# Ledger of designs, part 52: VH-VL binders against o27280

Target 1, 266 residues: o27280
Amino acid sequence: MDSMNVPEVLEIKRIVEESESVKTFIFSWDFRREVRPGQFVMVWDFRDEKPMSVSLIDPVRSEIGISIRRVGEFTDRVHGLSEGDLLGIRGPYGRGFELMGRDILLVGGGIGMAPLAALADEATARGMRVDALVAARTADELLFLDRLEAAGVNISTCTDDGSCGFKGFAHERLLTLEENHDMAAVCGPEPMMFQVMRILDERDVPAQLSLERYMKCAVGICGQCCLDDTGFRVCAEGPVFWSQELSRVREFGRYRRDPAGRRVPW

## First folded at step 1 (VH-VL)

Design s6 (framework fv_acasunlimab)
Fold by ESMFold2-Fast, scan of step 1:
Structure s6 (fold): chain C 266 residues (1-266), chain A 117 residues (1-117), chain B 108 residues (1-108)
Amino acid sequence: as target 1 above (266 residues)
Amino acid sequence: EVQLLEPGGGLVQPGGSLRLSCEASGFTFSSYAMSWVRQAPGKGLEWVSGISGSGGSTFYADSVRGRFTISRDSSKNTLFLQMSSLRAEDTAVYYCAKGYWSGFDYWGQGTLVTVSS
Amino acid sequence: SYVLTQPPSVSVAPGQTARITCGGNNIGSKSVHWYQQKPGQAPVLVVYDDSDRPSGLPERFSGSNSGNTATLTISRVEAGDEADYYCQVWDSSSDHVVFGGGTKLTVL
């Protein structure tokens, strides 16, 4: 096993409440193990291990942040932890986002904004113009708006109920935005990503999409992350894919798999 | 109607320079990526260079990197390819084309560039 | 460097079906586009994103892509379909556009 595959027990240095259901856990990090936006780590609470995207990368402070939404038993336990408590972290794993050009469009839905927030920091540090479309069901579920604003990002918001910004879905809002981005990065619910990808394809904008739901396989169980049509192993080849590679995957945007591997429509 | 018009081309001595141009009409020029694709006499298609809609990203085939520069002027709806240090192997019909990573839905008529002494 | 392989030529009788292959390592994970080029003319897009057709093109043109092989299928071939055909992908690892070597379709 190399050093990336052995969990390190790290102290929770700081906890930031992003919303009622989302917290960012911040740890000291040894940057001899490089980590880039779009990569994930395995978080171990000494009972279960789950993959989590890295949402903050700060080499100056020697810190990383991991944003976790409360959705089940594991995440409920982690949300009950306090500053000073310990978690096991191993990684990073997966392919990170690649940056090109002078401007980038970020399209994030819900917790999918977490890996994109780290990408926004890197893009702005490189002098890129960053436009972010931040989408959620309600205003209270929009994430990282203050952090993005502080970084100089041009923000558009979209809520299903119209409680903040455009009333409607992310892809409907995207149709009203400027069309000439050099690249895009997209992360969120799969139906949203599918619709956004189709619009970006028509505009000939290269896009990278993160298949966050498939990050549950890292080492020893990678076969469980395979996509039916193309045979991709998300933990080895993803979770970030170019849009052209996803356009022909039959299950992308149409159905998901339950824990038993059965197809469940969106 | 979408049109791409290429008025350039010509005969150039080895080591020389030439600028190609392509004027676009019938679509919102600044919203779409553009490319140059060439074809040597009797040979197949070879991608040369691409540029994003904003002009912020440029891409080059290994054979031309450092010698060719792609650029665009949105105020004139015009795509350019500045070619320098030309070689006999650069002799080809050069096409401007609308698109880059998603394929090419419209092509210019092509312009012949001959590099010979 | 990513490489696409096409047969140099394919011959077909009028009214029959022509099939032109495009081979590439794991090409089924990429979107394949197809172009028709007649002598002295610029290429014309005939199939994009593996199987979609541009508006106004005959439904005789279709495509498929899986595994290591993409295929352009031309049904009920006419003399006017005689041309060179090129497949094309975008290779994300090199950030380059890659064309196949081309296939000359002869209608006899």
Scores: ipSAE 0.005, ipTM 0.440, lowest interface PAE 14.3, mean pLDDT 83

Design s7 (framework fv_acasunlimab)
Fold by ESMFold2-Fast, scan of step 1:
Structure s7 (fold): chain C 266 residues (1-266), chain A 120 residues (1-120), chain B 108 residues (1-108)
Amino acid sequence: as target 1 above (266 residues)
Amino acid sequence: EVQLLEPGGGLVQPGGSLRLSCEASGFTFSSYAMSWVRQAPGKGLEWVSGISGSGGSTFYADSVRGRFTISRDSSKNTLFLQMSSLRAEDTAVYYCAKRYFGSGSYLDYWGQGTLVTVSS
Amino acid sequence: SYVLTQPPSVSVAPGQTARITCGGNNIGSKSVHWYQQKPGQAPVLVVYDDSDRPSGLPERFSGSNSGNTATLTISRVEAGDEADYYCQVWDSSSDHVVFGGGTKLTVL
């Protein structure tokens, strides 16, 4: 029995405070159960389960990390936990990022840098050259800069308010980048990802984009996981999609769906 | 062919003002960040200021912040540096340069340089 | 602010190999670029992204970057290579371009 669908109760080994609103929770992990950047796990606090992207994968120390932004009741409770407390973890689930070529561009917005930080670790370990465009609303919300620098990543920053680096949006910053990359990986707010995808498409840079969506069931049987034109189920077929796939999806960058399945503009 | 033309220079008294310009050709001006770099007589290169392709972000060295203003006009393919409250230590050759982003921020093309002398 | 350290001068005989170093804390995690400046002229990019060369530059120019030291290597040095050489990085924490102090290469 694989037991992937049964939560394993794990002790919080270490908590890293990434910012005022973001913490990384680190657990011991048995790497006989493989996990790749871009995949997610279901985190259970013994009341509710939520999907969380894996932000640290360290087989040498036998650890995984899960970065959680404080946005609601579940995340508020998890943020109140301490080292030594217990959480249920099941997974991993979903399709992770694929690495190709020698030179890769990462474009992350806010908490979207979490899965990209894990990808950066793998790419640099493989000897790839990694450029990261790290975007946030303010300087205080720029995440993982120290980890990226320690991994050998070349970093560019961008803030909406101009409190750090380029003043403007990620796609505006990307317009100053004229170098061809072999691939890109993008994760952040959907409107940002849509604009970035269009620029990368014009530059013939194949891009993978991670869609973080609300899910009822991690096994991909809920209707909320479907995209209008393609029928993709994010938790079963995603969360990572190639830009060519997303360019054919009418809802990407334009609207999302609420729990009742109704269209809600971004 | 990429070309950056810096018309003239000037002699300015301490406390005075001067505007430098740099006319760009041979590339899509609005797609590239631009920088100003100066070099005092017999000294090394010192980065002064930078501006994004859209003009939305500007950056300044501590030595010039509050005194210099970088700007650009994409309709004229022209980069500007407005210098005020000039000091003797601002005497230098000023270069405009095209900045390329990728795995780093490097200056792939440079103007011929404009001499600015601050002296009474 | 991030600091790059270069030796002020390097001397080499024609036909030999010149090595110009650029020191910086954990500089191997950054991309290093190199400029050549001849007397009375604007600087010219000779190496970018640690080891890449602009079109039209001879293969005699190469670069490396690891740990705390980046190196510009000029093989089979010619009299025309006599110039000042500057290393440069991008400091992502301040969004500033940082130059080294420069190295004067003397041939012979």
Scores: ipSAE 0.006, ipTM 0.401, lowest interface PAE 14.9, mean pLDDT 82

Design s8 (framework fv_acasunlimab)
Fold by ESMFold2-Fast, scan of step 1:
Structure s8 (fold): chain C 266 residues (1-266), chain A 119 residues (1-119), chain B 108 residues (1-108)
Amino acid sequence: as target 1 above (266 residues)
Amino acid sequence: EVQLLEPGGGLVQPGGSLRLSCEASGFTFSSYAMSWVRQAPGKGLEWVSGISGSGGSTFYADSVRGRFTISRDSSKNTLFLQMSSLRAEDTAVYYCAKLPYSSGAFDIWGQGTLVTVSS
Amino acid sequence: SYVLTQPPSVSVAPGQTARITCGGNNIGSKSVHWYQQKPGQAPVLVVYDDSDRPSGLPERFSGSNSGNTATLTISRVEAGDEADYYCQVWDSSSDHVVFGGGTKLTVL
């Protein structure tokens, strides 16, 4: 048996409240099972199993963190748990982000900052210069600012309502930033990622983008994990993709699928 | 359109030095990482060195570390490899190659430059 | 010190399918690229990111990557496919590019 496919029952060691709707659950982790930024795990509450991004990777303390936004019945139950309670963890799954060069730009929207926070830790540990553009609807929804600042990351913020930083969307803020990075990593809502990818392509900055929506097909047996034009399984080959790969996907940034499999505009 | 041209190469004595150059055209040179890859006669491909688009990071294979220096002049669209303390086992065709993504794929290769280290 | 292992030679008859393997520890978690090299010429990218093809390359070239083995598949092989083939990864932990030893494809 592949050991990554067996759920392990772990005790919640610590819970960090990141915002009114987001908590990070921290567990002891045996790093014989390597975990890389951009990978996800299946979280099992002994009723349902859902994919969640790894947001903290700490080999020194032998800990991982999983950040969960409260958006439905499963996440409401998990948010009701306390230190000492148990959860099943299976994984990690997916290909992680790849790092190259000295300079990286991170562009995160909302909970999309979770996998990017782990990436920021790895990049700074490797001596890279890290610039982060953190975007959210409101100031209260900006995530990991204190953690990024403590790591020495250069932070720019934007909020739709102007409650913190630039008033506007991530791609509008990006247009006002003048930098030349060796690479970029982007995670957030697909419409935001599409606009950001377009600008980075214009600037000839290679970018990796994480497709959060496809993590729900983590066990990979259904066709919903396939990209529209390519026909390969996103959860087996993603969720992290290079911008050139996404440029050939008709659905990226334009359509999503409803439960009946029909294309619906964002 | 998009191409990499390697004008140099030659015969060098053991212990000597040689600088290779690679001129890029048809793309925004400063935005892409570049590498040098070599191939000894009758042997396989061996990665030698890499440099980030900004020039802020350089990478070397263990076999050349301390002897070779990769650099770039993005204002001239030129990549360099300064080779020092050359050995017979450095004899190879040297290719410069463009890295469009940090995933590591080389989409454009130079024509290759033969470097012979012999007495 | 990541290592990629390829068979030194593979033979195939015209019109048949050739499969060239590339072995590496947990290679399924990495992006694998494939190059074709003919005598006296620079390498040419034929498959990148495990399974994608550069524009202009025939559909006969395909790739897969899972577990500890990546595979380059050439269907309906033609005499012109005879060449050396190399697999390659980027090892992000060491910031090193790693090539396999190469496989000579002979079309008989």
Scores: ipSAE 0.000, ipTM 0.397, lowest interface PAE 16.9, mean pLDDT 82

Design s9 (framework fv_acasunlimab)
Fold by ESMFold2-Fast, scan of step 1:
Structure s9 (fold): chain C 266 residues (1-266), chain A 117 residues (1-117), chain B 108 residues (1-108)
Amino acid sequence: as target 1 above (266 residues)
Amino acid sequence: EVQLLEPGGGLVQPGGSLRLSCEASGFTFSSYAMSWVRQAPGKGLEWVSGISGSGGSTFYADSVRGRFTISRDSSKNTLFLQMSSLRAEDTAVYYCARHLGYYFDYWGQGTLVTVSS
Amino acid sequence: SYVLTQPPSVSVAPGQTARITCGGNNIGSKSVHWYQQKPGQAPVLVVYDDSDRPSGLPERFSGSNSGNTATLTISRVEAGDEADYYCQVWDSSSDHVVFGGGTKLTVL
């Protein structure tokens, strides 16, 4: 995997507030350095670097967008920035999504909708029919609904608490949706992705799943990115994997790894 | 006004060590990646090493890997290159340079390092 | 092992246009930067990101980059443009800054 280890210092051109906890930071980008949906970048605030999914890819306007959820000190600092402020960006990194067929199902949970929003833009631009199942714990955490609607995406929602759409989990909602997609792309919490994969496997729908856990090793040397049994590394070989690849990984959906590499139940 | 000042340099015997420094002023030092670029007498430019603004990532040309160490001290706005196991082939003018993206917008004046017996 | 190839020298008459090439495999997919170096001096950035110029540099300096060749173009060449010129890219596959071998521009 190519590494782009020297960060570019870029000016924040525009900030879009996606929710109370999520913002999309938009930068001018030179598309001679290609970016594909499903790839991520390292965002540097001049103290720390963190991996963030690319959520907007617009070569016509020469812009990329990076969506960041506020979950800790780094993201809290970044959320405090304004248009005109500077951030360092390295990348892109990782394997992007592949599009095939004419109909695609997107299943996103929380911030996992970020890479799927970029994929939705590409799929619709290529003339595919796109169905999106957007899942969150509450209505306020549902992301990108306006962008998806503007792109012509057929949207279904679900929230754990029933505050918007179907009351329940993504996999429970999926059981009520059409079964005729040529492919699916899934991104969100690993337990959600595991349950969704099981249903798609029974429907013979090939799925790509984005594993964004433990993405701290932009240069592909971090052991925490390694999956059990197969040796796949999220940042080097992922973060996007086909469902048949993940079916061979015994820890997928059952365990995560702590910073010491020990198995921890979800 | 951006300035990069290189006060070091000198003569060292083969196998010896030398530390170069580059003092930065006129900008927020920790916001910029920095590199060392060298030029042997009568030869072209050769990139040696680079470091991210935070110091968290370091990069080395194959010819110096394991022998040179790049570092920075944000409290002093100073970039360092610790050179060890020096060879005659390391004789060059060494420039510190500030990255803006992947290019260099400002260069130090250069400091001569001579490796000779 | 990415390599940038420059001609070792280019000669041009005053007032004419000099073109200095920088060859590299699929270099058009990379951003190319150009530096001018006069004897005994540090390099000076003259073109970055293929075609952009730093503030204060003469409009006579321009650049292009496509396919396997990037070009630095100096129009209405003056005696003071006599210098060595280096092209440079970032090679993401090796995490290296790569310089061309340099081209000596002679004005006569």
Scores: ipSAE 0.000, ipTM 0.376, lowest interface PAE 20.4, mean pLDDT 83

Design z1 (framework fv_azirkitug)
Fold by ESMFold2-Fast, scan of step 1:
Structure z1 (fold): chain C 266 residues (1-266), chain A 120 residues (1-120), chain B 107 residues (1-107)
Amino acid sequence: as target 1 above (266 residues)
Amino acid sequence: EVQLVESGGGLVQPGGSLKLSCAASGFTFSGSAMYWVRQASGKGLEWVARIRSKANSYATYYADAVKGRFTISRDDSKNMVYLQMNSLKTEDTAVYYCTRLEGDYTFDYWGQGTLVTVSS
Amino acid sequence: ETVVTQSPATLSLSPGERATLSCRASQSVSSYLHWFQQKPGQAPRLLIHDASNRATRVPARFSGSGSGTDFTLTISSLEPEDFATYFCQQYSSYPLTFGQGTKLEIK
């Protein structure tokens, strides 16, 4: 399989239950087709196709992992699958994260920790110091803590309800953390990412942010995956953007798009 | 032998434009991040702009003093880095250096520099 | 932005003497500080990376120390070719910032 635009039917090798609502599906992967943290694949259940971030990249075992949160009809069906069942995988697509310097701050909200978990593995393998701020609504929604700890990551947590770590939002916790990072990578709900980006910009920390957007079509075909003022298509130009690029987008952190492409406030 | 050669500097009036070029040789250019750093007479060094490799999506980053006025670009087929400088100000007067970043943490090779003078 | 300040502005010494150059950052940069040497009409040359590691082919008389906000470049016994301007640079945060330089001149 050399064509990234044709789905390859792969057997689910292993399933890891990350939480009540999140599972990681692991597949054998031919690394002649390189995959980088921050990229996504199209997952096809033979009825519908949806973009999912790659959360595990393991060339030693020749495996990739895709973490999926149960949020609708498609993800409900996929969550019902077992080891040995088949899924179509197409890709990878999009820009991966860029690593620079020797210190990286990861800021993840909910399922946004999935692409950051793959990035954490890469950064630690390169000898970087990794600090992760893991945010969720409640303690049971914090993801990948055991995996990050095993990788040697310095973890800070926050929950909206105070059930684990700092009581509050990611940006509020960030204000109490050390300012000396060479770069940051951020993934989660757009309002969280917008507030985090503002703080990192004030600290002159270059940040890469991964946009989780609703997609109704295959990569590049449908205009639903478009940022407003820039004309960027998330699936073609993203999903990873530098904070300088996103600061030019009036929509970022303020509005989302409905299925018709109309602005809706967060 | 690694070589970086800048060109395109000169005298320009405030509000004018100049395009600097940097010709690279002796290393795998397409895999390297490239930077522009400037130095005003008798003063310290000031980072101006960065462009990463294709593997890092050609990500650019600019110093606040030049954002919106300067554009860094590259042509990997020609081993060239460019700096398009618009709306030039007298404080942009400096020697501009093209430099390579080794890995992700230090400037290991520099060009000779090209002088840009912005005056009336 | 992280402001990097060097002192003294000028240091006048004789060959054979020890030189001590200081660099202070306005906020912690951990060990992400580099030292460069620049001679008139030449581009900068990397001397020390990550606060204390000598770059390839840099003489043993050059050493760096410090962490956080206070850093020092030491030249144990000055040679004639060492009289130049020295800059420090932090890589802890963007924008990358350099000190104003310390000019080392012959007395």
Scores: ipSAE 0.000, ipTM 0.364, lowest interface PAE 18.1, mean pLDDT 81

Design z10 (framework fv_azirkitug)
Fold by ESMFold2-Fast, scan of step 1:
Structure z10 (fold): chain C 266 residues (1-266), chain A 120 residues (1-120), chain B 107 residues (1-107)
Amino acid sequence: as target 1 above (266 residues)
Amino acid sequence: EVQLVESGGGLVQPGGSLKLSCAASGFTFSGSAMYWVRQASGKGLEWVARIRSKANSYATYYADAVKGRFTISRDDSKNMVYLQMNSLKTEDTAVYYCVRDFYDSGEDYWGQGTLVTVSS
Amino acid sequence: ETVVTQSPATLSLSPGERATLSCRASQSVSSYLHWFQQKPGQAPRLLIHDASNRATRVPARFSGSGSGTDFTLTISSLEPEDFATYFCQQYSSYPLTFGQGTKLEIK
């Protein structure tokens, strides 16, 4: 039988404070159960469970890391936990990133840098040249800069308020970056991803984008995960999609779904 | 409506030269990569050369069979892509198609083709 | 380079029958694979883009499936105008490569 659908109760081995609102929880992991960058797990606190992207994949230390932003009741409870406490973890689930070519551009907004940090580790381990554009509202919300620098990644930053790097949005900063890349990977707020995708498409750079919205079920049964034009379920057929796949989805970048499944403009 | 119109084909002797032109309309030409594909009579399709947009510094790529002999170029002010063919060989005889590399569903991105015959 | 192989080389079928055409890549091309139809004396016409998306004005009887290295083009019920040569193309890596083609001929 397949153990992916039964939560494993794992001890929190370490907690890294990435910012005031983001923590990375590190667990021992048996890599007989493969994990790829771009995949997610269901995190269970014995009351509720939510999908979280894997942000660290370290087969050498036999560890995975899960980065969690404090945004509500569940995440507030998880942020209150300490090393040695227990969480349930199911998965991994979803389609991960694919790597091709020799050069990759990563474009991450806020917590969207979490799955891209794991991808950066894999790309550098494979000998690829990695350029990362890290975007946030303020300098204090830029994530994983030290980890990316340690991995040998070439980093550009931008903040909405200009407190670090370029003052402006990710797509505005991207227009000033002229380096050619064999591929790109993008994760962040959907309106940012839409603008970035348009620029990369015009540059003929194949891009993969991670859609984390409304991943309400680990097995892709929930209708709220469904994309309007294509019928794609983010948790089953995503969360990673190629830009060519998303160019046909009229909802992408324009609408999202509320908890009731209704269309809501960004 | 996307249109690609090739011209410049014809009969040339081995060792000769020809320059093919492709006039594009109906899309934002400057943002699109373009390439050439050829097809010998009764044979399959063979990719020849690709040129990327200005955002990618007009990077060019060639099939090994034509590298060093063919040059792809473009003029965004005229919505034109070109293929300069030098040191032509009999095996270069084919219909040459201009192709819009940025595939958008529902658009025709192949021209009608222009015949190049290399014969004594 | 990524080699793309199509099978069979020739399919002899009658109108109304189902056609299944295969395309295999020597390494993963993800979903970066297109299917084209070519009739004698004409330029190729896009049928399916990105493995499974039907192009505009392409009849519903055409469908594509697959990912990675194994791809299929299906024509659920052949019409007389469907007898043509079909090519697959990968655009995941340079050089861009086409399959050798599958000729669909009337029986």
Scores: ipSAE 0.000, ipTM 0.377, lowest interface PAE 17.2, mean pLDDT 81

Design z11 (framework fv_azirkitug)
Fold by ESMFold2-Fast, scan of step 1:
Structure z11 (fold): chain C 266 residues (1-266), chain A 119 residues (1-119), chain B 107 residues (1-107)
Amino acid sequence: as target 1 above (266 residues)
Amino acid sequence: EVQLVESGGGLVQPGGSLKLSCAASGFTFSGSAMYWVRQASGKGLEWVARIRSKANSYATYYADAVKGRFTISRDDSKNMVYLQMNSLKTEDTAVYYCTTEIYDYFDYWGQGTLVTVSS
Amino acid sequence: ETVVTQSPATLSLSPGERATLSCRASQSVSSYLHWFQQKPGQAPRLLIHDASNRATRVPARFSGSGSGTDFTLTISSLEPEDFATYFCQQYSSYPLTFGQGTKLEIK
């Protein structure tokens, strides 16, 4: 096993409550093991392991943050932990985002804003102009607004129920926003990402999309994380893909597969 | 072989109610979004309502013309989708089709059920 | 909402002739436009999806073209069974919208 595949037991230094269902767990990190926005780590609670995107990268403080939404047994247990408790961390894994140009657009839905928050920090530190479209079902589920504002990001919001910002979906809001971007990065539910990708493609804006799909391992030996038609493995070749790569995959945004390989529409 | 069979149409007075049913077979119903599309005699098609799968929390969407009056629902244990129509108006008179999609197009349609709203 | 408009409303032709049907969107729908055929008393039948892709079991005489706002359905040589109403539909944005239809009738 190389050093990335051995879990390091780390102390939870700080916990930030992002919402009623989302917490960011902050750890000291040795940046000799470089981590980039868009990469993920395996989080081990000494019983089960799950992949989690890195949401904070702070080389000045020597810290990383991992944002976790409470959705099941594993995440319920992790949410029950306190500062000073221990978790195992392996990684980082996967391809990160690439920054290019001067003006970038970030489009995030729900917890998909987590890897984009880390990217926003890097982009603003480089002096880039950053516009972020933050989407959620309700105002309470909009994530990282204060952090994005503190970084100097120009924020637009939308909620399905209209409780904050534009009433509607991310792609509907995007149609009303300026087209002047050198690149975009998108992360959220696949149907949202598909609709956003189509608009960005029509505008000739190169886009990078992060696919947060289920997987059984993070070492690149995962049949269940392959995409139709291409054979891409999310943990080895993703999770970040260019829009041109995804536009050729019939599955993307239209249906997924259950454990039996059966088509399941979104 | 995909099959959709609508029922529950009929004649009703303005202000009345009807509940349409659609029985689905031959595909993975529980994982599929289901739609209602209507067509007035000699006129074009009009999307009415959509209900997503359990994985998307059964999210529902409605055309402005029916919002607040119609409710789409489903029962995955019976492979059924329903359309509850309240406060019916004469302009709701149409053949109502149950449909589903693969790759963002309506591949499968039922035969339709006629709803007539008249005094 | 994206409005979809079809022209002409009615097209009168004879078997063997070429039919050209137009569909225009009020804003760009990229290639996300489908064509349906409907015969009296029947449900719509998918003909062309994503502007130019012929659906399964649809005869080769049917073809679609266009992108952005202007789309065309062409039937290269009409057969008697092709006299029907044709609808286009965009799926680029919600709500999903259909054109009002073009009725193709025998001359």
Scores: ipSAE 0.000, ipTM 0.369, lowest interface PAE 18.2, mean pLDDT 82

